# VH-VL binders against q0atu2, part 174

Target 1, 119 residues: q0atu2
Amino acid sequence: MLDKKARIRTSREYRNVFEKGKRLSGRFLIIYYVENALDNNRFGFITNKKIGMAVIRNRIKRQLRAIVREYQGQVKNKHDIVLVARAGIGKSSFEGMEKDYIAIMKKAGLFARNANKID
Key: E = the ipSAE of ESMFold2; O = the ipSAE of OpenDDE; V2 = 0.75 times the mean of E and O plus 0.25 times the DockQ between their complexes.

## First folded at step 9 (VH-VL)

Design s24 (framework fv_ivicentamab_arm2)
Fold by ESMFold2-Fast, scan of step 9:
Structure s24 (fold): chain C 119 residues (1-119), chain A 119 residues (1-119), chain B 110 residues (1-110)
Amino acid sequence: as target 1 above (119 residues)
Amino acid sequence: EVQLVESGGGLVQPGGSLRLSCAASGFTVSSYAMNWVRQAPGKGLEWVSIIYEGDYTDYASWAKGRFTISRDNSKNTLYLQMNSLRAEDTAVYYCARGSDYEPYYFDLWGQGTLVTVSS
Amino acid sequence: AYDMTQSPSTLSASVGDRVTITCQASQSIDSWLAWYQQKPGKAPKLLIHKASSLESGVPSRFKGSGSGTEFTLTISSLQPDDFATYYCQQYDSYSYPELTFGGGTKVEIK
């Protein structure tokens, strides 16, 4: 599970990422990201009703949190990152979400060069 | 002055190769996603390729395997290597900077360089 | 990839006229659309992003509106330097980022 310290928790913190951050869209995910003044990374997760019913949205959120936790060590420190699930994510596999996450994080320059042997 | 200047265009025979350059001034190219967009004579705009801030790349389906986007941060310059050129590749090629907010709309364009593919 | 259709392909207008250009997406792109202006022999210039956000230095007579599949660019009082070709561009493709431009609308002097 992601530590409480590694979570974006307040509406104000989400708003800061959306207004000040950069946006990069992938196949199933969009990330918004900005450097923070902390000594750690923080993650936020958004799944809207366009994805499907609550059961599907909750499954997607759990899977995204698991993916983020698995790759925590590869993310450049001192960033606030919000993951927004696109409508089509409900049709993707876990592996598909994982590959999209890795791809967008690499494209954003948030993963260290030569640190990932996938793709 | 923030500027992009393309060079390297010219006349090339079908099946030939050409490398375009795009020199950036007034900003650091490695901090942005950079794009190539082309325009055939009398036609509209057509996206060719992107190099993301993290140095990963994507291409239009017709460009994959023939065109390679790259950059040299020490020279603050973007490149497009074009191989196996066809008559239909005749166009003005623009380099364009992806917005700081997100990479897929272009807030700065070069003047373009004309590539003519004919015998 | 999303198909982008602009109308009209050409438009004749006089200085002072109100000009409206439309752009239709083959499926919803929310508000992820930009507008560019291109004069003959020149590079395109960004006017608007996110359907309605005017770029710094662009005159307030330019206005973008719309969401989903139908978008408009309006010039409230056409000036001599506004005779140009205008392009819309979507940047919300679900089939990987294959960016798509509209066919262009040429605004020419009447």
Scores: ipSAE 0.260, ipTM 0.804, lowest interface PAE 3.5, mean pLDDT 88

Design s25 (framework fv_ivicentamab_arm2; at its last look DockQ between E and O 0.62; V2 from the best seeds 0.00; counts 0 for: pae E 3.4 > 2)
Fold by ESMFold2, look of step 10:
Structure s25 (fold): chain C 119 residues (1-119), chain A 119 residues (1-119), chain B 110 residues (1-110)
Amino acid sequence: as target 1 above (119 residues)
Amino acid sequence: EVQLVESGGGLVQPGGSLRLSCAASGFTVSSYAMNWVRQAPGKGLEWVSIIYEGEYTDYASWAKGRFTISRDNSKNTLYLQMNSLRAEDTAVYYCARGSDYEPYYFDLWGQGTLVTVSS
Amino acid sequence: AYDMTQSPSTLSASVGDRVTITCQASQSIDSWLAWYQQKPGKAPKLLIHKASSLESGVPSRFKGSGSGTEFTLTISSLQPDDFATYYCQQYDSYSYPELTFGGGTKVEIK
């Protein structure tokens, strides 16, 4: 469960990440990320209506929150990170989404330098 | 002053190996996704490989297993190791920098280095 | 992988003409498309990203438009410096990691 201060909450906060942040794409996910001036990370989640019906989109969001929570202690601090689910994510498994998240976060350099210890 | 300069091209026999270098100045290569793109004489552009900020790599399917992208951050230099070269690998090879916000389009290119594979 | 079809392959035009180059994706790529200009013996130069966003230092006579599967690059009044080959490039995330260029459009003096 992500606490309140680890959430991107406002449209302005989301827009800052999209406008000033870097974008990196995986198979099922896209992340946008930018350094913030806080001492903690913040996460946001976007699902598009093209993914599917509301029940599917809500399931995807819950799965992504669970994945982020699992690995949040290994994320390099001081970043705002928005996860955008791609249209094809509805065909993925939880394990597929998890692998994609791990790969994309490693490619971004957002796991701490000792991230290989998360085995 | 911001530039990329490729070197190491030349004539090589089929089955041979060659290592290309790309020296960067005016910016730090580890802060960007870096790419190789090639162009056969009289032909179009073809993406070869990428190395991300986080030191992970991806390749075009035809390059996997034969080509290896790497970088030396202390020398601010990108490399492409090419093994098991074939005549169809004859091309000008460009290094290219991913944009400030997106690793997948290229806002800075080197002048290219010619690789010729023939017996 | 996404196929990128670029039309025409060669285009003859005069200085002052309006020139339009078309790029078609086999499936929707939203707006994730870039345009490059390449002159003989030189590296490509980025003109446009995200279908319509002009790079700094690129003349305003260049305009990108389109979304989904159909994209155009228009030069409103062709200049001598614009005789070159133009490439589109898709970078939609699903085709990742493979990035695909169109076959190119050579713009020649009529």
Scores: ipSAE 0.320, ipTM 0.792, lowest interface PAE 3.4, mean pLDDT 88
Fold by OpenDDE, look of step 10:
Structure s25 (fold): chain C 119 residues (1-119), chain A 119 residues (1-119), chain B 110 residues (1-110)
Amino acid sequence: as target 1 above (119 residues)
Amino acid sequence: EVQLVESGGGLVQPGGSLRLSCAASGFTVSSYAMNWVRQAPGKGLEWVSIIYEGEYTDYASWAKGRFTISRDNSKNTLYLQMNSLRAEDTAVYYCARGSDYEPYYFDLWGQGTLVTVSS
Amino acid sequence: AYDMTQSPSTLSASVGDRVTITCQASQSIDSWLAWYQQKPGKAPKLLIHKASSLESGVPSRFKGSGSGTEFTLTISSLQPDDFATYYCQQYDSYSYPELTFGGGTKVEIK
């Protein structure tokens, strides 16, 4: 699990990212990202009912958190990033989600230069 | 005023190469996803390539291997290197800016530059 | 990205007419669809994004609707300035298939 300080937790924080940030769409994920005034990154996760039943949504959320945690140390600092799961993500593999995340993060330029990530 | 101005088009022989330029003014190209879209005479629009804010690039399946999108941030200019040109590559080539919020629809277009591939 | 089928290819209408253009995706693209207007010798102009969001400065007579695989652009009362070619564009997914434009609909004077 991500540290408490690395999580977006309030509605206001989420709203700020949606209103002030940029959006990138992948196959399974949409990310919203914006610079913050902190010394760390914060991540948010959204899984809507259109993804499927609660058990599916919870599984997806766990998988996304695992992906974010895996690559957390390679992300440029001082960003708020919200991951929104798309409807089709329930049918995707973990590897597919990971690949999508990496691609989107590269598009956004959110990986550090020394990050060794590939599609 | 924000605008895009394409240049570099002209007549080339089949198998030849050409590099198009797109000079941006009023905004910073590195802060946006930039695209090339072409239109053959009397035909529809066809997406060619995109370069994201993070300098990640993507291409239409038919363009991959022959076309290369790039940018020079110091010159605030977008480029399209075209190699092994064919008659069917004859078209007006537009540079188009992806939206600030979402890069996949194009809110600003240049006037286009004509590329004619003929023996 | 998915295949886009736009219809009709050509549409003849008179000033004041209600005009409807349809765009069909081969698979669901949610609401990730844009509409463009292009006049002869000019670059395309963005009218609508996310299926129904009207761009700034675009007249309210233009309306985008639909989701999933079926989308429509409606001009409630055609004006002289509206005779042009219109294109839909999907921007749903990463990787192939690529970003795709519809084939276009030429709206001409009847």
Scores: ipSAE 0.682, ipTM 0.904, lowest interface PAE 0.6, mean pLDDT 93
Fold by ESMFold2-Fast, scan of step 9:
Structure s25 (fold): chain C 119 residues (1-119), chain A 119 residues (1-119), chain B 110 residues (1-110)
Amino acid sequence: as target 1 above (119 residues)
Amino acid sequence: EVQLVESGGGLVQPGGSLRLSCAASGFTVSSYAMNWVRQAPGKGLEWVSIIYEGEYTDYASWAKGRFTISRDNSKNTLYLQMNSLRAEDTAVYYCARGSDYEPYYFDLWGQGTLVTVSS
Amino acid sequence: AYDMTQSPSTLSASVGDRVTITCQASQSIDSWLAWYQQKPGKAPKLLIHKASSLESGVPSRFKGSGSGTEFTLTISSLQPDDFATYYCQQYDSYSYPELTFGGGTKVEIK
């Protein structure tokens, strides 16, 4: 999955992102994000009871981690990013979640430019 | 001092085109999501379009295909290109800055520029 | 689709009155609601975001409350500077349905 250093793990770290970060909502996802003082990105994941039963929430969480891992190389470095799943995500396909993630990351300006390319 | 100043409004015939400008001072437009909001004479507020920090755009359903939001970061200026104008587009057009925390509520507004679509 | 309904459309009041404006969303928007004040011939001014968070420089007599589908803006002791039109705006809907404003409530002199 993601490296240990690429994960937001403590309540204090999550609280910092929520209190100091920016918020951007998509169709199935909300991101909270803030620049960090580290040499890498860190990701957090939140799925709440409104999504559905534990088996559904666990599936969503695993799928979101897979999506984040797939696109980690495109994310501008030095950010703490928390993904919060919206209630409707349980009815989404994997591709639907992936497209929403890409869209919100691009809107937030968090996808890095390629050499001489604008994102 | 932070401010937004719109210009480019005027009288135009149905089917015509017009480009509005919004000059920003005291802050950098590229660091914010920027919006256009309109208000028909004696009526309420209606959201038109957004350009996100990442340069992606979204539009009200009625504005898609006719209106284009853009910005020129070197001039610190936001634009709205309006094509195929209708009498129903008659309104004061405001540019508005999305908040630093959340792009979808507006913490700074310009004075507005009046667009009248009439023969 | 998020329809935003404000009531009343017009409110007549006197200086010193407590006035309450209501905003109803057609579906739950949690707390993602802002309130704006607009004086004749002027641009709107942000008063409150996230239903109850007062903007810097906005007098404490303004209070926002509510969550889900029912929201209120209360002015505890109306001042001459407060005669204006007030708008609520939901921002839980990111695109379609688009960002929506209430129809406005005009607070005028009795």
Scores: ipSAE 0.605, ipTM 0.865, lowest interface PAE 1.7, mean pLDDT 89
ESMFold2 (binder alone), look of step 10: mean pLDDT 91; pTM 0.941

Design s26 (framework fv_ivicentamab_arm2; at its last look DockQ between E and O 0.24; V2 from the best seeds 0.00; counts 0 for: pae E 2.7 > 2)
Fold by ESMFold2, look of step 10:
Structure s26 (fold): chain C 119 residues (1-119), chain A 119 residues (1-119), chain B 110 residues (1-110)
Amino acid sequence: as target 1 above (119 residues)
Amino acid sequence: EVQLVESGGGLVQPGGSLRLSCAASGFTVSSYAMNWVRQAPGKGLEWVSIIYESGYTDYASWAKGRFTISRDNSKNTLYLQMNSLRAEDTAVYYCARGSDYEPYYFDLWGQGTLVTVSS
Amino acid sequence: AYDMTQSPSTLSASVGDRVTITCQASQSIDSWLAWYQQKPGKAPKLLIHKASSLESGVPSRFKGSGSGTEFTLTISSLQPDDFATYYCQQYDSYSYPELTFGGGTKVEIK
């Protein structure tokens, strides 16, 4: 579980990231990210009805939260980061989502150190 | 006054090597995703490679292992090292800057430098 | 990688004509499409991003529209400066990071 202070909560907070943030795309995920004025990171998660029924969307959100929580100690502070699930994500494995997240975060320069390698 | 200037093109025999340079002025190359795009004579545009702000790189599948994108931030210059050149690599090579928010479309292009691979 | 099909490949037109160029994606790319203009011996110039967002300094006679798989670039009244080749480019990257251009549409003087 992410701490409550590490969550993007309001529509205005989400809009700020979408309007002012940089965008990077992966196979299953898109991230939008922008520097914030806090001492911590905040994460948001977007899944829409195009992905599937509520059960599927909830499973994806839980999986993405677990991935973010696992790597949060490597993320540079002071960022608002929104993960947007792409339409094809429902067919991906947890490992596939994880690899995609790691790759995107590395490309964005948001990890302070190397993420875990696959092997 | 923002511009990109390529150099280093020329005539090379198959199997040879060549390094292209792209000098940037009016902006810092490390603040943007930088790309190479090529165009064979009389043909369309073909994406070659990208270097992200973070320094991570991606390549078109046909370029992997033969071409290497890099940059020198102290010289504000982008490079493309091309090895094991083939006749089909004959093209004008452009450097191109990704937009302020997205690395995936290009709002600034250089004039191009011609590479001819012929025996 | 998404195939991008442009049509027509060549278009003959007169100054003042309305010109329409189409671009077809093999799979939906939502609105993540850019249009470029290229004159002989010159680099491409970005006209439009996100299907319909006009870049600064691009004349308002250029209009992009469409979403999903079908996109159009329309020049409402062709000017002498508009005789060029036009390229669409997808940047949704569903098979990332492969960026794909259409084959181009050459707009020539009739």
Scores: ipSAE 0.389, ipTM 0.812, lowest interface PAE 2.7, mean pLDDT 88
Fold by OpenDDE, look of step 10:
Structure s26 (fold): chain C 119 residues (1-119), chain A 119 residues (1-119), chain B 110 residues (1-110)
Amino acid sequence: as target 1 above (119 residues)
Amino acid sequence: EVQLVESGGGLVQPGGSLRLSCAASGFTVSSYAMNWVRQAPGKGLEWVSIIYESGYTDYASWAKGRFTISRDNSKNTLYLQMNSLRAEDTAVYYCARGSDYEPYYFDLWGQGTLVTVSS
Amino acid sequence: AYDMTQSPSTLSASVGDRVTITCQASQSIDSWLAWYQQKPGKAPKLLIHKASSLESGVPSRFKGSGSGTEFTLTISSLQPDDFATYYCQQYDSYSYPELTFGGGTKVEIK
């Protein structure tokens, strides 16, 4: 589980990312990202009803948190990043989600240069 | 009006090098994922390379090592450096803009520039 | 890379005809498919993205459908301006390279 300080928690924080951040779409994920004025990164997660039933949404959210946690040490510092799950993610494997996350993060330039977990 | 204009094509000998340019107007190239797509005479379309807004680059498997995509933000221009050219590289080379937020479709194309590799 | 099979390679039709072009992926690409129109000596033009989303200014007689591995482009009533070569294009995050075009379908006058 991500530390509390590494999580976007308030509607205002989410809104800031959506309004001021950049957007990039992947296969299963859309990421919104913006630099913050902190010494740490913060992550947010959005799953809506288009993904499926609550059980599915909760599963997806847990999986995304696990992926983010695994790679958080390789992400460039001082960013707020929101992951929005796309409708098709409910049918994807964990490996597929992870691969999509890595790909989209690379495309967004959010991994540090010395990152060693690449697809 | 937004447009792309390719240049730099011409006749080169096998083993030679050539650098193509794509000048953008009406929009900023660094704000979009930009692509090169080629088409051999009488043949289909073939994706060559992409540079994302972040500067991250990717290539077709056959292009990696011989082709390099880059951009000059100050000139709002996209480039394709081609080395060790072969006869099968003969084609019209298009620069194409990736769609906003979803850079995996090409919503704007240049007129193309012809590259002929022949002894 | 995922294989993309486009069929037919050539299609002869008359004005007013209903035309259907098919694009098949070797593995599921969800809805990450686009359709382009290209006329001789011209650059391709984007018609449809995300399998079914019509680009602005494209006539409503063009329709994209499908998901997963099977996709179709349908022209409900072929017009003189529609004789051209059409290409499908897919994106996938599982294979390298990620961007691939179909072989093309030339729609010509019968």
Scores: ipSAE 0.780, ipTM 0.921, lowest interface PAE 0.6, mean pLDDT 93
Fold by ESMFold2-Fast, scan of step 9:
Structure s26 (fold): chain C 119 residues (1-119), chain A 119 residues (1-119), chain B 110 residues (1-110)
Amino acid sequence: as target 1 above (119 residues)
Amino acid sequence: EVQLVESGGGLVQPGGSLRLSCAASGFTVSSYAMNWVRQAPGKGLEWVSIIYESGYTDYASWAKGRFTISRDNSKNTLYLQMNSLRAEDTAVYYCARGSDYEPYYFDLWGQGTLVTVSS
Amino acid sequence: AYDMTQSPSTLSASVGDRVTITCQASQSIDSWLAWYQQKPGKAPKLLIHKASSLESGVPSRFKGSGSGTEFTLTISSLQPDDFATYYCQQYDSYSYPELTFGGGTKVEIK
């Protein structure tokens, strides 16, 4: 579970990320992200009915929170990030979701290391 | 004002290589996702490749392994290295800037450079 | 990759006409669609993003609408400057994006 301070809480905060943020799509995930004026990152999570019924959507949300928590130390500070689950995510494995998250965060430059640099 | 200017097109024999350049002015290429899009004579538009702000790259499936997108931040220039060229690669090649909001729609285009693969 | 089917491929119109161009996606792309205008010998120019958001400097006679799989571009009163080829483009892509353009619609003088 993510710390309360690391979660986007209000409709206004979600709206700010959607209106001012950049969008990047992965295989199972879309992220919207914007730099914030805080000293920490905040995450939001959205699932829609096309994923499946509430029990499936809730499982996906829990798994995404676990993935975000695991990698939170690698994310550049001062960002609000909203993860939107795509319809196909319900058929993905946990590992598949994790790999997609890592790939999209690298594409966004939100992890410290660029995937295309020799190192 | 903001501009993109392509160069490096020309006649090349099948199996040959060619490097295209795209010089940017009025903005910094490293601050945007940059794309190559091509158009065969009398035909429609076809996406080729992207380099994200992070430096991560992706390619159309048919381009992967033959084409390489890169940039030189000190010269503010985007490149496309094309290897193992085929007659089907004959097209006008445009460099295009991904929107500040989304990398995947293009708010600025160069004039294009013609690549003809023939003997 | 999503197939994008654009119709008609060519239409003939007169100045002052209302013209409608249709774009169909093989599966839902929500509102992640852009429209471009291309004149002979020139690069494409962005007109609309997110299905209906008009770009700065684009005349208000251009209007985009639709969501899901069916989209339209409407020019309410065609001007001489509007004779061009129009392309839709989906950008609802995955980790291995294959951005897809429609085949184009050429709007030519009657």
Scores: ipSAE 0.528, ipTM 0.865, lowest interface PAE 2.1, mean pLDDT 89
ESMFold2 (binder alone), look of step 10: mean pLDDT 92; pTM 0.942

Design s27 (framework fv_ivicentamab_arm2)
Fold by ESMFold2-Fast, scan of step 9:
Structure s27 (fold): chain C 119 residues (1-119), chain A 119 residues (1-119), chain B 110 residues (1-110)
Amino acid sequence: as target 1 above (119 residues)
Amino acid sequence: EVQLVESGGGLVQPGGSLRLSCAASGFTVSSYAMNWVRQAPGKGLEWVSIIYEEGYTDYASWAKGRFTISRDNSKNTLYLQMNSLRAEDTAVYYCARGSDYEPYYFDLWGQGTLVTVSS
Amino acid sequence: AYDMTQSPSTLSASVGDRVTITCQASQSIDSWLAWYQQKPGKAPKLLIHKASSLESGVPSRFKGSGSGTEFTLTISSLQPDDFATYYCQQYDSYSYPELTFGGGTKVEIK
């Protein structure tokens, strides 16, 4: 689970990311991201009913939070990032979602230089 | 029968605008990622744009700022608004449906509509 | 950023022949590749996705193989209906949203 300070909480905050942020699409995920004026990153998660039943959507949301938490130390500070799950994500493995997240974050330039040295 | 039918192509002068339509039957456009793909005479295929079921959009780098993908769910129709047209935009424009499993390969195509940009 | 190169650009074949078309990616795309068939004046038709997964209704004589940077489409016993242009398309996560098609391979009658 992510710290409360690391979560986007209000519809206004989500709208700000969508309206002012940049977009980048992966296979199972779309991210919207914008630099914030805080001392930390904040993450939001969106799963549409087209992904599947509530049980599937809740599983996906939990797995995405776990992935984000695992890699949070590699993310450049001072960003609001919203992850939007695509319809096909419900059929993905945890590893498939993780690979997509890493690929998108690297492509967006959001992973810190230290993450590249680990490779 | 599932089908896509494009219309709106024609002759236009450089700097002009055209709006292409793609009417879907046998399925709901808003339940899929929908794409535009073009093919210049005697040349290969080139991806133009995508609209996801959530309504988010992405574009080829050369299309950004000039082309806009949209849909009207009540008419079950996909659109491509093309502005500031150039001779290099001359092509057959296809609408294509992203697969139910994966939005980035195309399991249904329209017959295409020819756009000619010439003086 | 991924270039997709198909070879040959054109091949001549007879009904009953085994034909092979190659697609090469400039960087690894794992298995995220589709194959399409296009006949003159017609839209492309999906044959294969995920490098080797045959689409429903596509004859079993079509086979896709490969992973990483080199991929092959094989038609084991060419039929009259198979004379067409074939395209590969990469859809790897690292290259999205820049979806890229190969230049095409025209299979024509000998």
Scores: ipSAE 0.007, ipTM 0.604, lowest interface PAE 10.9, mean pLDDT 85

Design s28 (framework fv_ivicentamab_arm2)
Fold by ESMFold2-Fast, scan of step 9:
Parts: C-alpha cells; sequence; structure tokens
Structure s28 (fold): chain C 119 residues (1-119), chain A 119 residues (1-119), chain B 110 residues (1-110)
C-alpha cells in the first residue's frame, strides 16, 4: 500500500498532471508526469471500462500500486505521476506490468538504470 | 549529427528470407523505441514493428510470425529479419526512431532500403 | 486497428494558396495524431505531433487542428517547398500497437 501523502487524490490534481504533464507510453501503461512543488512524489492510478469488468480493473489497480510501492525509492523526487492502464493490460502478467513500469520510468528519466525493489 | 542508415535490401524470391540493418549515429538505439515502417512503390506508409528500449517487441498483425525486430547495442544497429516473403512485401523499408516524449510518432527516419520480392 | 481516411487523395494548388487536408479516424483518438511530409524519393519528415504541436524548424504556415475523429492540416500560404505528399498517423490504438497511417494527400502544382 502507498502512504496517503504519496497518492494523488483529487480530480483537480489529476487534471493538473494531464493538462501540464508529459506523456510517455509503454506496452501496457501510459504515464503522465509533472514536477511538483512538494518534497515527495505522488502517484495516481487510472483504469477505465475498456480494460474490462470492475473486478479486473480493481485487480490491475492493486497490482500497479504494489509495483509503484516496490520501486518508489528509485524515483526522482518532486514529481506527480499518473499511471493509466491500457486496454490490453488485463492479459498481462504481474512481471510483464513490472517490466513495463521500470522501462517507461527509465525512459522518462525518472528512474535509476540499476533500479531495485525497495524491500 | 543524428542519423539512421538502412541497408540489406535487394531482390529476393517468394518464400525467401532477408535481413535488413539500420545503423544509428549520434544517439544510442537502446535509449529509444525503434520502429520499422514500409512503403510499397507508389503507395502509403505502413507500420511494421517496434522494439522498446527494454526489449519488448510488437508487430503489425500481418507481420507477426514472419518478421522479427531486434537490435545489437554493441553495434548501435537495429535489424529486421523477414521470412516467408511474399510479393506484397515489396516496399521501401524505413527504420524510424520513436520520439523521446512518446514512442509512437517518429522524429527521425532513415533514407530507406528497397526490398523487391519477385520471381 | 483504427481506419484513417485522408481527403482529398490529390489536390492541385498554386504558390500562395491556402491548402487544407483532412484526416478522419474511424473512432475517437483524442489528440493522438501526427502529420508527416514526404517529398519524392525521400523519407517522411515529422511536422506535427499531438494534433497541433509544431515541430522545431517547421515553418509557422503549417497548422494542425482537431480532436476526436476529425483533424486538419492547413498550409496558410503554399510555398514551392510544400509540394509533397502528406500523411496523418494515429497513435491511440496502442494497447497492442497497430499504428495506422492515412492514405496520403499529394499536393501538386496546378
Amino acid sequence: as target 1 above (119 residues)
Amino acid sequence: EVQLVESGGGLVQPGGSLRLSCAASGFTVSSYAMNWVRQAPGKGLEWVSIIYEYGYTDYASWAKGRFTISRDNSKNTLYLQMNSLRAEDTAVYYCARGSDYEPYYFDLWGQGTLVTVSS
Amino acid sequence: AYDMTQSPSTLSASVGDRVTITCQASQSIDSWLAWYQQKPGKAPKLLIHKASSLESGVPSRFKGSGSGTEFTLTISSLQPDDFATYYCQQYDSYSYPELTFGGGTKVEIK
């Protein structure tokens, strides 16, 4: 679970990231990201009906949160980052999602090349 | 300067195989998503394949199983292995770099290499 | 994959003319569309991404607009260097990437 302070919670905060942020796409994930004025990173997670039924969307959201939590220590500070799951993500393995996350974060310049799980 | 140079095109008989190369200079191919795009003589552009910086690959539905995209980081070169070639594969093949912002539009193109499939 | 339809396939124009090319997607692609210019015997050149974002070094006479399913590329005052074929490309149907280009619009001399 991510700490409360590390989560994007309000519609206004999500809107800010979508409107002002950069977008990068991976195979299963899109990230939108923008520098913030805080002392920490915040993450948001979007799953839409194109992915499938609520049970699948909720599973994906939990798995993405777990992945983000595992690697949060490797992410450059002071960013708001929103992860958007793509329609095909429901057929991905956990490991597939994890690899996609690491790759896209490295491409964004937000992640160390030698990133490791924090636990 | 930043450039891509394709090679390996030529005449090949139906059912044959051919390997295309794309040599990059001025940047590192492993840091970008790299693509192949083709164009039949007098026709429009058609996307073929992508390799993401983390090594995942995807293909146009008609290319899957016949074409393989790969790269050699030590040579800074992208490849396309084409098997079971058909007359319909006759085209100029371009390698193209996915934008640093988004891998699915192409900010750098090679000059192309012509592949002719004919008996 | 999303079908991308360009119109017209060919247009004849004179230097100084205002030229408009249309690109229609079979389903909404938000603003995930790029425009390319291709001159005979040469590779395509990126002009615009995200429907309306002009690339560095591209003249300001080029303008992209639209969202959803209908997009336009406008050249406000056609120059000799602008006689070329133009392609739109969607990049929204990417969950299993099937990137699609429009059929192209050839801008030729009257």
Scores: ipSAE 0.008, ipTM 0.588, lowest interface PAE 10.5, mean pLDDT 86

